# Designs tried in a protein design chat: miniprotein binders against Peptidase M20 domain-containing protein C757.05c. Part 25

Target 1, 375 residues: Peptidase M20 domain-containing protein C757.05c, of Schizosaccharomyces pombe (o74916)
Amino acid sequence: GPLNFGYLSWGQHSILEQDSVQLISHQSLLPAGDNLISLHKSLVEIESLGGNEVNVSDFLKSYLESKGLTVELQRVSSNPTVRDNVYAYLGSQRNTKVVLTSHIDTVNPFLPYYIEGDKIHGRGSCDAKSSVAAQIFAMLELMSEGKVQEGDLSLLFVVGEEIDGIGMKTVANKLNADWEVAIFGEPTENKLGVGHKGNFRFDVYAHGKACHSGYPQEGFSAIEFLLRQCVKLMDTDLPKSKLLGPSTINIGTIEGGAAANILAAEAKAEVFIRVAEDIETIRDIAEDLFDTEHSEIKVIQYSPPQYLDYDIPGMDTVVLAYATDIPYLSDRKMKIYLFGPGSIREAHGPNEYVTFSQLFEGLNGYKRMVMYNLR
Below, E stands for the ipSAE of ESMFold2; O stands for the ipSAE of OpenDDE; V2 stands for 0.75 times the mean of E and O plus 0.25 times the DockQ between their complexes.

## First folded at step 11 (miniprotein)

Design w02 (from h01 with E22R M30F; at its last look DockQ between E and O 0.83; V2 from the best seeds 0.00; counts 0 for: pae E 7.6 > 1.5)
Fold by OpenDDE base, look of step 11:
Structure w02 (fold): chain B 375 residues (1-375), chain A 89 residues (1-89)
Amino acid sequence: as target 1 above (375 residues)
Amino acid sequence: DKVEIEVTYNGRTYEYYFETPRKAIRFIKFLLRRIAKRGAKEVTITVTSEDPEELERLAEEIKEALEKLGYKSVEITVEGNKVTITAKE
């Protein structure tokens, strides 16, 4: 006989009036018109992957000109695409006391703009189009308030920070503008960077001789050699910087060999040292360990640590562990600050975001920093 | 940090901080060999430590290291918790 699946009468659970949590459509909180949030949105919605910044440069030129600024496009390259830095100022005075600067290129991949609660998502929403937008509005508000005049403040937005720093290298070599203070925009959680550690990246290639593992005396293990040298590196007493803390070593990758019963003929490691002090000596340590009869070193990145200005009262400070475009301008006798909304921990992630509050705090931070340095 | 060392050579100054005198001296002996290899004719080292006995020991070990590297004129000046060692080729 057919198994009578008794329909359990789901009792009349009283529809408790779930209070219509008015999803205050965060769209309604976006002030209508041209504001910080709308500018930030426009910037984030324009794809500007490193090497393809033309659309954001052209947008910025048009936007800043519409605000009554003089705008220069500095050609970085023309092939395969046009790449332009954007330099903007009031009137005709190219030299300004303060420059607000950030990069307009982003890492791969592009991520679409969207809002999730208090978070604004998208590629470059945090790194560094949040800084770009906040720097622009800092200038515009200070202008409207009558607090900045011609020669006080400029904006500099560069291409290719995320790649090779070609944008800022071109500024350093060819822009022929002078500043007393540069304020770099990067995700610092709205804290003043006291400095950033240098980057020393290198690959190690170890060379051996394969043989049967039962007769190890007939060969030389590249893996064993590499491991022993890596241990020596990790056991090296690297100095600390007072401001930047310790130098740190990461052996990020290790590979080599063919099988458990064969001595490895080849091995490779990818190493990253975050340098707190004396990158030249750190390089010498690495070369002593890895430039040998059994190994070679290939330098991938060599960027010295930077010490920054942080003399602004009542702003929190932070030690940063990432490189910036600052080294390309470090030969200039000017104050250098590093500050911006958002966290570097989110910057290159698949869920990159900045909060509304962080963005407005960033704006206020830049205004404060500018006004402090114009005194 | 227990030991602070400032090193000046070839017109550059570097500041190093160490948790222990043993770490400090091991690093500085390595650094001095590199400085000598780089052809620095003059080296100034300032050591700061709150332990006078450690400070004296560090200064003497640094002096001996400089002398072994071929520096002929090594002068030591003591000012409180600070020792300055100047060496010339």
Scores: ipSAE 0.426, ipTM 0.820, lowest interface PAE 1.0, mean pLDDT 89
Fold by ESMFold2, look of step 11:
Structure w02 (fold): chain B 375 residues (1-375), chain A 89 residues (1-89)
Amino acid sequence: as target 1 above (375 residues)
Amino acid sequence: DKVEIEVTYNGRTYEYYFETPRKAIRFIKFLLRRIAKRGAKEVTITVTSEDPEELERLAEEIKEALEKLGYKSVEITVEGNKVTITAKE
């Protein structure tokens, strides 16, 4: 069952003299031995900032081997440090029906592990070491219950998701293992991710001809041109996705000109479109507006929307506002799920945490998802 | 009056939702010109609308747009509140 811990913030035993007040301490509330909470603690305490993941990979190899799994380290990079993905399975069958997968790197900076009330703090405590720990224990518990066997289920832990995606790229290109179902771990508040919008970011550079503003017929204003084209973009009727909702347009910055009495020779805008559907057509629209004799665009980010499987009965769903490693596997013929403990709102900030109940609910969710797909 | 449109070309299907038929037809005509420029040999469009007169008008406008773009075989199938238009070169 789920555990709701009511902690008081102490480092040692203390006595509270009040009617009905019970004496507690941190030490007496933490489960002893090898369990979900202790594994999560071990993972969070290992610094694995993006580009520096070797220690968590080595820990996972030793830990998973000690549980009777076959473990392969997939070398992703060796300079400046070794960076290894971790692939684990039962016996010798490398192809499995289901894979549970999460990333093992974290964003900067490192934050120390500590417990405050019902919250477990630390860098990666939510994103994504909560999913790593819950996925591992989902497999271990299903093994001990006799519900999975060789060929059913594997674990895949990748480096670099938060910085360059090289871990999952290397899996896609070189791991040479096949799955029918992949279950990706990310903070979804223990709901099935139905998908996320794509990202189309570009800069627009407009060019004009400077002249005194009293004689505008002798020049061409880059600012006026850029403003008019940006208004046309904002007024464009973009399609909506039934699943993901509307595309959105954000003109994030706009700048240009030299002085008030001079027509602007140069102007620039930074544009971010959250794409609900058909990124290629939206790019064509942007190019019609901005790739002209008076301006050009420079594409900064071009990531199509992602659609996921969410067909497990009784599980709540959510539309996600963030990107994942999923696109590197999206051309394979398989089901792809996204699910994990905790909230993205806390995951990249200075107070990252996951709660005890979120971890245990996540563990049970992964077990349910695996069993549904093995039936 | 909302319009739902599904477009399939080059092995991929796109779903679109519009608040009005006017918005739907403007975007679809733009899209069809791009599909033709990309050299698609076959395009399938399914239009869903609860207004049968708007459904007929949208189907005819889409058919006319496809014919102007050079598709030689344009077949229309009507099923309840849906119309499917299949165009081949």
Scores: ipSAE 0.012, ipTM 0.526, lowest interface PAE 7.6, mean pLDDT 86
ESMFold2 (binder alone), look of step 11: mean pLDDT 83; pTM 0.824

Design w03 (from w01 with R26Y; at its last look DockQ between E and O 0.36; V2 from the best seeds 0.00; counts 0 for: pae E 14.5 > 1.5)
Fold by ESMFold2, look of step 11:
Structure w03 (fold): chain B 375 residues (1-375), chain A 89 residues (1-89)
Amino acid sequence: as target 1 above (375 residues)
Amino acid sequence: DKVEIEVTYNGRTYEYYFETPRKAIYFIKILLRRIAKRGAKEVTITVTSEDPEELERLAEEIKEALEKLGYKSVEITVEGNKVTITAKE
């Protein structure tokens, strides 16, 4: 028969390489009782594809109330389905110094829960139910240890992060709770997210006057103009961030013209700048170069770089390549951290997983972050 | 060739880091144009570089840009690897 989890060391024996992988995943890695692993399992087994979060919200309400927390369900929408954010705290004090927050929706499609070796598979097992489970147990353990009291810490779990951010938008506009510190959960491999570069993406449309190439003085080459302006842009050094690294310029596509013997009447480029610092001056440069009598610019994306707090000693840091719900709360006067178990690389794929060690390290990380900010 | 630039106007200081100072002057000129358009009566730019010829070259380019923007008094002060350019209406 399959070995139980208590006997099977994750480092001594790879279950992934055994004929009995499926049987072991159902039996030996499902510890009894109420613990981090059992909560994570419960969350992952509840389908909460974006737009269908009501069952996980209801589960969380019941679970958190059973632990002595006050729980508010915040209605986000009721058509076509009921969708509720979950806000939980001790006693009656809704405003807390610290909030632990993550999202409870997942991307398509649903993937069943199973354990293989040291990996816990399932849709949302990493993104972001690992953070949800770890944040909940961070609070429960700190409560049991007598380290948090009413007004210290709350939990906030939102819907819709993977689609449009409607859950956190509704929090920002209507929850009316105040925090001094927010700790967002996303897969950061248990490292503090320091921020990410901004995105400035635009198209340039250059206009010329066609003529025979043997008499170029009778026309104006859109291609020549566009090339010269693009070179000026690429030859411009943009500021770097000591934290986020350099700004980069990519001329992703360039096209134009009709034939070799005709000056080009039209040309187009698609430009993507990853911005480390001062997106406003960079936009002024783009306008100076490309909003002229010979061309116009169409802005496709314009988002400034995002910086986060990462001041907790002894924790590793990472620069992020992905977006989060953080911008919906960025105008508040508070510290904002980003941290969570698992890797974004596997999070949206067909083989999503988190490891047992990543979950427990995440739990300990959240406890450390909370205690640091309550000092 | 990395250079650090601090720009102070209207009581606020902004820090910039550039890898290639010769290629950064266009960015700096556009920045200064925006500052002048906002009506800044005094602008202080501090340039820090380990290359003394690069430091002098960039300082002169900044001074020239400020004069073209209409600042009447532009003074340069040198201190080791740092140059301070102060421009007044």
Scores: ipSAE 0.615, ipTM 0.907, lowest interface PAE 1.1, mean pLDDT 88
Fold by OpenDDE base, look of step 13:
Structure w03 (fold): chain B 375 residues (1-375), chain A 89 residues (1-89)
Amino acid sequence: as target 1 above (375 residues)
Amino acid sequence: DKVEIEVTYNGRTYEYYFETPRKAIYFIKILLRRIAKRGAKEVTITVTSEDPEELERLAEEIKEALEKLGYKSVEITVEGNKVTITAKE
């Protein structure tokens, strides 16, 4: 029988070299374990927009309890969501010589955590979860070093600083804890705040009579009136502080009218004055200008400028042009410091960041401040 | 012309700078009302201007404002380009 030579078909081995480009996730560059950077990351990754702080408060409670601290949640509100301040201390002594305090809420919008070179980005990475993380580690390191005992140091993290200060107002009225020194954490470029400007925020509503723009004598322009009064405000030399510098005015919004060919029946402006000195006289000026036959003023925020303690040798000082939760505790006879990593110039921006160096400098700053005030 | 005004009351001194006498007078009248409401027993106001006629006008307007607020003793001293007004309750 014929020898059928079976042709061996050479199978084309297509070597699909799938070059699996292992995207080395930048996550691998973070120090392994529980450290300042990992805590800061955990805080920043938790969304805590003003009014939605529950997740970060719960995280902080669990974290600080795991470190052997006594932790109290102070209920600020329950509707529509639970909002809790976090108060932590060693043992059973609620009154401590020093309190490290900051806020755990952030402005809108949420921004995701990421690293760019030496910069840590994300909403609250600078304002103020950098201060929160650095304050926590300052306490933990000082505890591990045997430099703080029960009654020496506590932590206070509050909600709603960025909104209305309801967190710190609740502390002031209901927490029933006393301190000799409070160290507030805000972005100060790791400098001691000598003071901060106050907030005078108000809305102006102007009222007019609409008519055809060709016959302006038959109407009254609310816009024209509002503009003229705003010019008078801007042309007024406001009280200046030698320490805090000038008061500054921002006409933040202006709206009104219906069309170019109609006199505006209604107009509104939102005004923000950063107050360096004499908020009462500045209010009198605003009321004189805007509480009229043709306009009304609505005060939205009224907080006087603050003068702070800065008596710590070898720390740089800074004047701050923004207000904090400090006014809600100002009636207390205690020293008040303001200090924290990062710049307020970046805090509410789309590119909010803190550097690794600023975080570690902040940690060391808080340790120094605590140890100075425990002497 | 730049008008400089220094106001001392209740142990504090405030400095103000105005581009026009009109701006200065407007602000000062509001300030003085506040000072009076605060019960300041003594007020010292120093006005500095390079225009002597402006200084005289400002001093008189300030004096009249203080008198209307119930200050009984108002003294004006002129030294070159500087006028000092001292009012007592």
Scores: ipSAE 0.036, ipTM 0.599, lowest interface PAE 2.3, mean pLDDT 88
ESMFold2 (binder alone), look of step 11: mean pLDDT 84; pTM 0.834
OpenDDE base, look of step 11: ipSAE 0.023; ipTM 0.502
ESMFold2, look of step 13: ipSAE 0.000; ipTM 0.311
ESMFold2 (binder alone), look of step 13: mean pLDDT 84; pTM 0.834

Design w04 (from h01 with E22R M30Y R34M; at its last look DockQ between E and O 0.72; V2 from the best seeds 0.00; counts 0 for: pae E 11.2 > 1.5)
Fold by OpenDDE base, look of step 11:
Structure w04 (fold): chain B 375 residues (1-375), chain A 89 residues (1-89)
Amino acid sequence: as target 1 above (375 residues)
Amino acid sequence: DKVEIEVTYNGRTYEYYFETPRKAIRFIKYLLRMIAKRGAKEVTITVTSEDPEELERLAEEIKEALEKLGYKSVEITVEGNKVTITAKE
């Protein structure tokens, strides 16, 4: 039978009897009023697909101003829709020792907010509105505790991370704010990112001469050439980074030829190398193998590995394999951390979720990271 | 990791780690060929290994590779479990 996903709207008390026990446990986690969970809910319920972030930016401005913060909207674009980064701080000091930053855009499609057991579902529930909510509450709690003052901490929420990084590019070029430490919020399972591997993606096109397979000397197989060069690539012992582990090669696709009785005139492969170190050398190896009289290489993606700060005692670490907005600020002489609640494995999925525990652990993580860097 | 290699050229330093000397030397031969193609006039390679015999073998293979690539001045310095190889055009 159709699983009747009961939309628990907070307003109508019609507790059906059988779901009562799981609901009772959630009521203890959802205190009435303005809290981490209610903020996270509000953020997730606002659709903010890449390019349509205006409603969440406006919400965040109003919310953060209601908390006594100074809030700047940094215009990224006006056409076709207004797109604003949100920058918030105490008082008048735009430069702060620490910035907590994350993105407020989400991937397609929008998914509605709902709770299932300990899981909070919805688009952006994990990536990255969990980080946004936890970063906000980290600042608010530290302020209430008297642990942060004007010039200590700011919040930066950017648009378009999931598309092209235009939000963070606009920060890098135009915001004119300085920080000693940036803490990026992405789903890291509440572990410190030691870094992320670079991405080297390229297509190989091999060219041959077709002939009848009974007379192979009259032709040149593009497939055979491509296969032999791919084997040479795979047999290249790429180095390990101490922090990021090994570089890895995936021959993702292979295509070519016309028939079994014909030497292939054309072949193609799509290759992805996750780069632990020295992307320039890996590119040169690929070009040496595939830029030949019989083949050409087309670079699709070229992103070097990033090394991050992870010097916070008693926090677990993780190697990450996805890109972030970090490269747009990497030229700045500041510490860069990557941390946030939830798993990147769920982030772009149809069942995207964060757990209640992960969200609170994320909050505590950000507080710890801020307090460590304010010493 | 059993073999650590630091390579400095064109004002950049890179660190590489290998489980086996054989993997290390295979990669370094590719790297050196690429460094030569980049027109690096000076290359410094530091090899660290707990096995002295492997360290000497690696250093000699690296030296031979550099010489074959046209580097004329190749100096080897041994300091404990580290060998530093400096090559100049």
Scores: ipSAE 0.019, ipTM 0.332, lowest interface PAE 6.6, mean pLDDT 87
Fold by ESMFold2, look of step 11:
Structure w04 (fold): chain B 375 residues (1-375), chain A 89 residues (1-89)
Amino acid sequence: as target 1 above (375 residues)
Amino acid sequence: DKVEIEVTYNGRTYEYYFETPRKAIRFIKYLLRMIAKRGAKEVTITVTSEDPEELERLAEEIKEALEKLGYKSVEITVEGNKVTITAKE
């Protein structure tokens, strides 16, 4: 069958007379040189587990500069590790009409890169290095076609999306660049996201007074207190969103105590709420339960639910159950889209992959979205 | 028996959906206490239900809750399957 239209990705192509693509792709069939597949491979092979993204950031700086882009590394943190966002654009105009953006960190654990049939496996191959690679090549192809100029389009790649959103939070506060349209990359099966739930992630630290369990009146059990408050949280009836459905509550970890015969002096829980509506009221509920004389909370992530733009003709839409960094930019006067290759079902799992066709369709989708918004 | 509730205060509007009237009233009572604590001078609640007896019961419970929170003026307007409750200090 014929090679993909409009892609500069494989060493041999023809629209009408090309050899058929095999169901199982061998390593010898990978396009030589610099193309979408080779960039995606390079990104996936560079380990960038959350908190350890510097090697991908440095790679992107060198790669994008080699393509004639101006690249800024935005330092997010230096302790315990160096973590840099990557912002790239043509010439010297830092403000652009459109920004293509995604994240360069991945979840644990690392999974090696390999190709099996039509699937490209590896940690981050789908979420979100497929979007990163597709966005980069969308810009490079539009540049080579003479369709974008200085001030039209930029690339923004951030750290920490899978952990705490610190990368995009730093962009919102300190990058000082303006855009009219932002196109965020996440796995949406190449459909326009119409909205997503927010994140309220926090830790609870409960404090008690140790004593022998036979004389509990002489102490206060941190574990018992924490367990009772967590049950109250789980029993709370949270509102639904018409578009996004219900909020969900996950007590992800719980720990405490020293020994079975001693009342626990300390206890801790890690809580993650996927917020459908009214994050402020949900936070007030959590504070009523956990910000007390017996405990305190530490907010790790606090991002409201988001409704998005999806006004591009001919593109399918989807409602997403997962959150992104989008809420950090939601106060700005601009259009915000969410779109990217692959399925969330493959992301974060032990067998993460994206297909070749999803990756190329994503590239074409980004080019279409950019051109629509440069009109 | 699903209930839709819209709440407007301090220039913000929220839409809520509940599986049952019981869940709706439990949450709205909590929310109204928080709204009062935040110092809102006026709150508007719109309840939508296809059951006119439940709509009337919900409206009465919301009005009672608002009065207990110290709102002096609580007006109810009925429009088909919707009831709007406006509370002012």
Scores: ipSAE 0.000, ipTM 0.444, lowest interface PAE 11.2, mean pLDDT 86
ESMFold2 (binder alone), look of step 11: mean pLDDT 84; pTM 0.825

Design w05 (from w01 with R33E; at its last look DockQ between E and O 0.37; V2 from the best seeds 0.00; counts 0 for: pae E 8.4 > 1.5)
Fold by OpenDDE base, look of step 11:
Structure w05 (fold): chain B 375 residues (1-375), chain A 89 residues (1-89)
Amino acid sequence: as target 1 above (375 residues)
Amino acid sequence: DKVEIEVTYNGRTYEYYFETPRKAIRFIKILLERIAKRGAKEVTITVTSEDPEELERLAEEIKEALEKLGYKSVEITVEGNKVTITAKE
C-alpha cells in the first residue's frame, strides 16, 4: 500500500507558562522566504552526487547572480556530463583578500531532505552544503552590513572533492585567481582545524606456496608472513606531531587462504595509516616491510599531513583526521583555515544531519573569520 | 611530551614528539636509515629533554647511528636542555 507520508501539520501548541527556555519557535526556522534555512534546503534537495553536480552549479549561479554577484562557471569536465566549479565575487575584481570555499558534490547514496526536531537531515545536509549555505549567507550579510566591498571576499564552490579533488585541482591550475586567505568549509563542529593528518592507504598482497598443513616445510604461508609483517608495522613507534597528535595504523581488512589444513598461497590486507608527520618515512617503512620477495605493496592514497591557520581569538580548535581539498592549494603562500557546521562523524552516515543551531553558528563563524582577516 | 626531536635534511625540517626516550631513539634510528638511503649529505638533529642524562644518552646513540651510516663528521653542541647534532658525509 502507498506509504502515506502524513504531513504533520505543526499545530499551534500553546506552550504553557513553565520555565523560560527560549524555545526558538520552530516556526521562525521554517523556510519562509529567502533565508539561510531555505537556501540550505534548496541545496540539499538538489541531488549532486560526485560527477553529477550540474544542477547544483546551475542553481548556485542563478541564485548568486540574483544577489548581485558576478558568477563564473569554471568548466572542470564536459564528458560524460558538464561539471562546473562556481566562482562568485563582487564587481570585476577576481582577486579577493578572502575566499570562502567548499564542495558541492556529495557521497553516495542520495538521501532525501527532512527535519527531525532540531536536526536537518539529507545527503549533503552536513557535508558540505551546510558550509556552502553558511558561507553564502556570511557574504550576503557582510555585504548588507557594508563590511565587504569589491576585492574583499569571494565564494568558490568546487566539484568532485569526495572523489578525486578534480574541482580544486582545476582551480589550482586554471582559475587564475589569487587570495590572501582561504577558508575551507567542512564539518568541524564549528571549530578551527589546526590541521589534518595525512592519509597513507595501501594494500598488501602476500604470496606463498600451498601445501598440506601436516608438512609445513614443503610450503610457505602467505598468511603467516603477512601477519608477522603486520605485527612489525603495528610495533613501530611512530612519532607524535605537536599539533596533530599521534600517527595511527589501522589494518582494516585481512583475507587469504583456502582451508585450515592447507598453507595459504595468497593473503591480502588493506592498511590505513593516518600520518601526523613525515609521510615519506612512513611510506619507506611500509615499503621495507611489504615490498619483498613474498609480498607487494599497492599504494591507494598518499596525502601528506596539513598544518592550518587557527590564529583567530576566541574560536575553539580541533585536530581533524580526514583529508580535504587543501593540499591542492597548499603551495600557495596564503592563510588556510578549515571550519564548518556539523560533525564529520555524521557526514557519510545513513542519518547525515546538521542542527539549526550548528548552521547559524557556522554562519556567524564564517562572518567572524572573514572580518578578522579583512582588518 | 618528554622528548622533542627536530630533524633537518634535504632542506626540510620535521618535528617529532615522544613520551619516552626509548620510543624516540627507536624511531630516530629508523629515520636515519631512511635519510641515508635518500642520499642526504647533511643531517641536523636537535633533541630537547628536561632530563640531562637522557639527553646525553640520546645524543650518543644518535651519533653512533650516524657514524654507522657512514657520516664522517659528527658534531655535538649542548645548550641547556637542547643538544644539536650535525652530521656530514
Scores: ipSAE 0.019, ipTM 0.337, lowest interface PAE 7.1, mean pLDDT 87
Fold by ESMFold2, look of step 11:
Structure w05 (fold): chain B 375 residues (1-375), chain A 89 residues (1-89)
Amino acid sequence: as target 1 above (375 residues)
Amino acid sequence: DKVEIEVTYNGRTYEYYFETPRKAIRFIKILLERIAKRGAKEVTITVTSEDPEELERLAEEIKEALEKLGYKSVEITVEGNKVTITAKE
């Protein structure tokens, strides 16, 4: 529902402790009706943890239709839950010059919405419902200013970015819409992303032969094999990129074995490589180490590094330390930008927030980027 | 023991760092096989080492690997502590 200017019993701020002073920086002073802040609140208050996005998709369909947009829900999956991407545009022209896009899922756990000072707290308040709200209002304001029309601009909101990227994969394979420019929303502190490293995530399953540890010649230790191969990986010098910096290796988990007096029959590691360049050669190295008679790998994520467009005058730039859904569209002949409110440093933690100024600056940034690309 | 290698093919340059010549040769042989399978017509490898005899051995190993992969014109040039190997099909 709409936010009303007035007295609310929600949240705390030092200015609220000053008796008899009318406060403009807490929720009771928010504009009534439908605005950027009220939309952001509605989005954050709807739980959309990965795999549980249907309620935010349904909200967006109704909201965007109420603004005069044509909205398509793209079914991504129906088991175990219904998960729909949201694609919206003016009139009947599904192909547009520019698309504004972001994701509507959030990481765990859900955090309730509240305002404290100039900070808007909640799960997804920064990553990435701030971008979603700012992108929507960028389109709505440009429409009301008469600056965009049918065929100019669309909105694309996807599920699953924080987990498996299934939403954008489904867009790439099945939406069948064409764009000349895509503007992806993620927390970049309202700076143009110049690129990001790729992600190579895989699990290693090592296999041995159990026996009593006093007779190790009768078996083969999965744990000892896995440990030795992981050390070899960690000692490997991987390529670097002049723009993106060095590749990095993280052995995130390792487990195995049954008991101290038994050689381990099984072991597993979860590996995450942040890829600066040449993901194919890095995969070959990993397969040489782990796709053997004693082990196999299961690829979980395989996203090459991405170089982006950042040619908009007067906007600051940043190299990103995180990956996005962009690689699923990177083979298309189009310009690709990355830009959004807030800092990734707070985005996945227990104190996630975005500020009012970051939201409004993000809104204005998206309007600027759209107009630059429509000229 | 420390070896730095730069590889250029298909308009892009990659930088690699190795703690030993053995690690460098193993990785580079894998990389060169993939470069050849990708159909690269020219590849340039620059090797940096503070040991001149090690540098010469690495350059000859790389040249031999390139020739085995079918590159017909393989030239080695020396610039101080760096050697550049340029291969053409």
Scores: ipSAE 0.012, ipTM 0.459, lowest interface PAE 8.4, mean pLDDT 86
ESMFold2 (binder alone), look of step 11: mean pLDDT 84; pTM 0.826

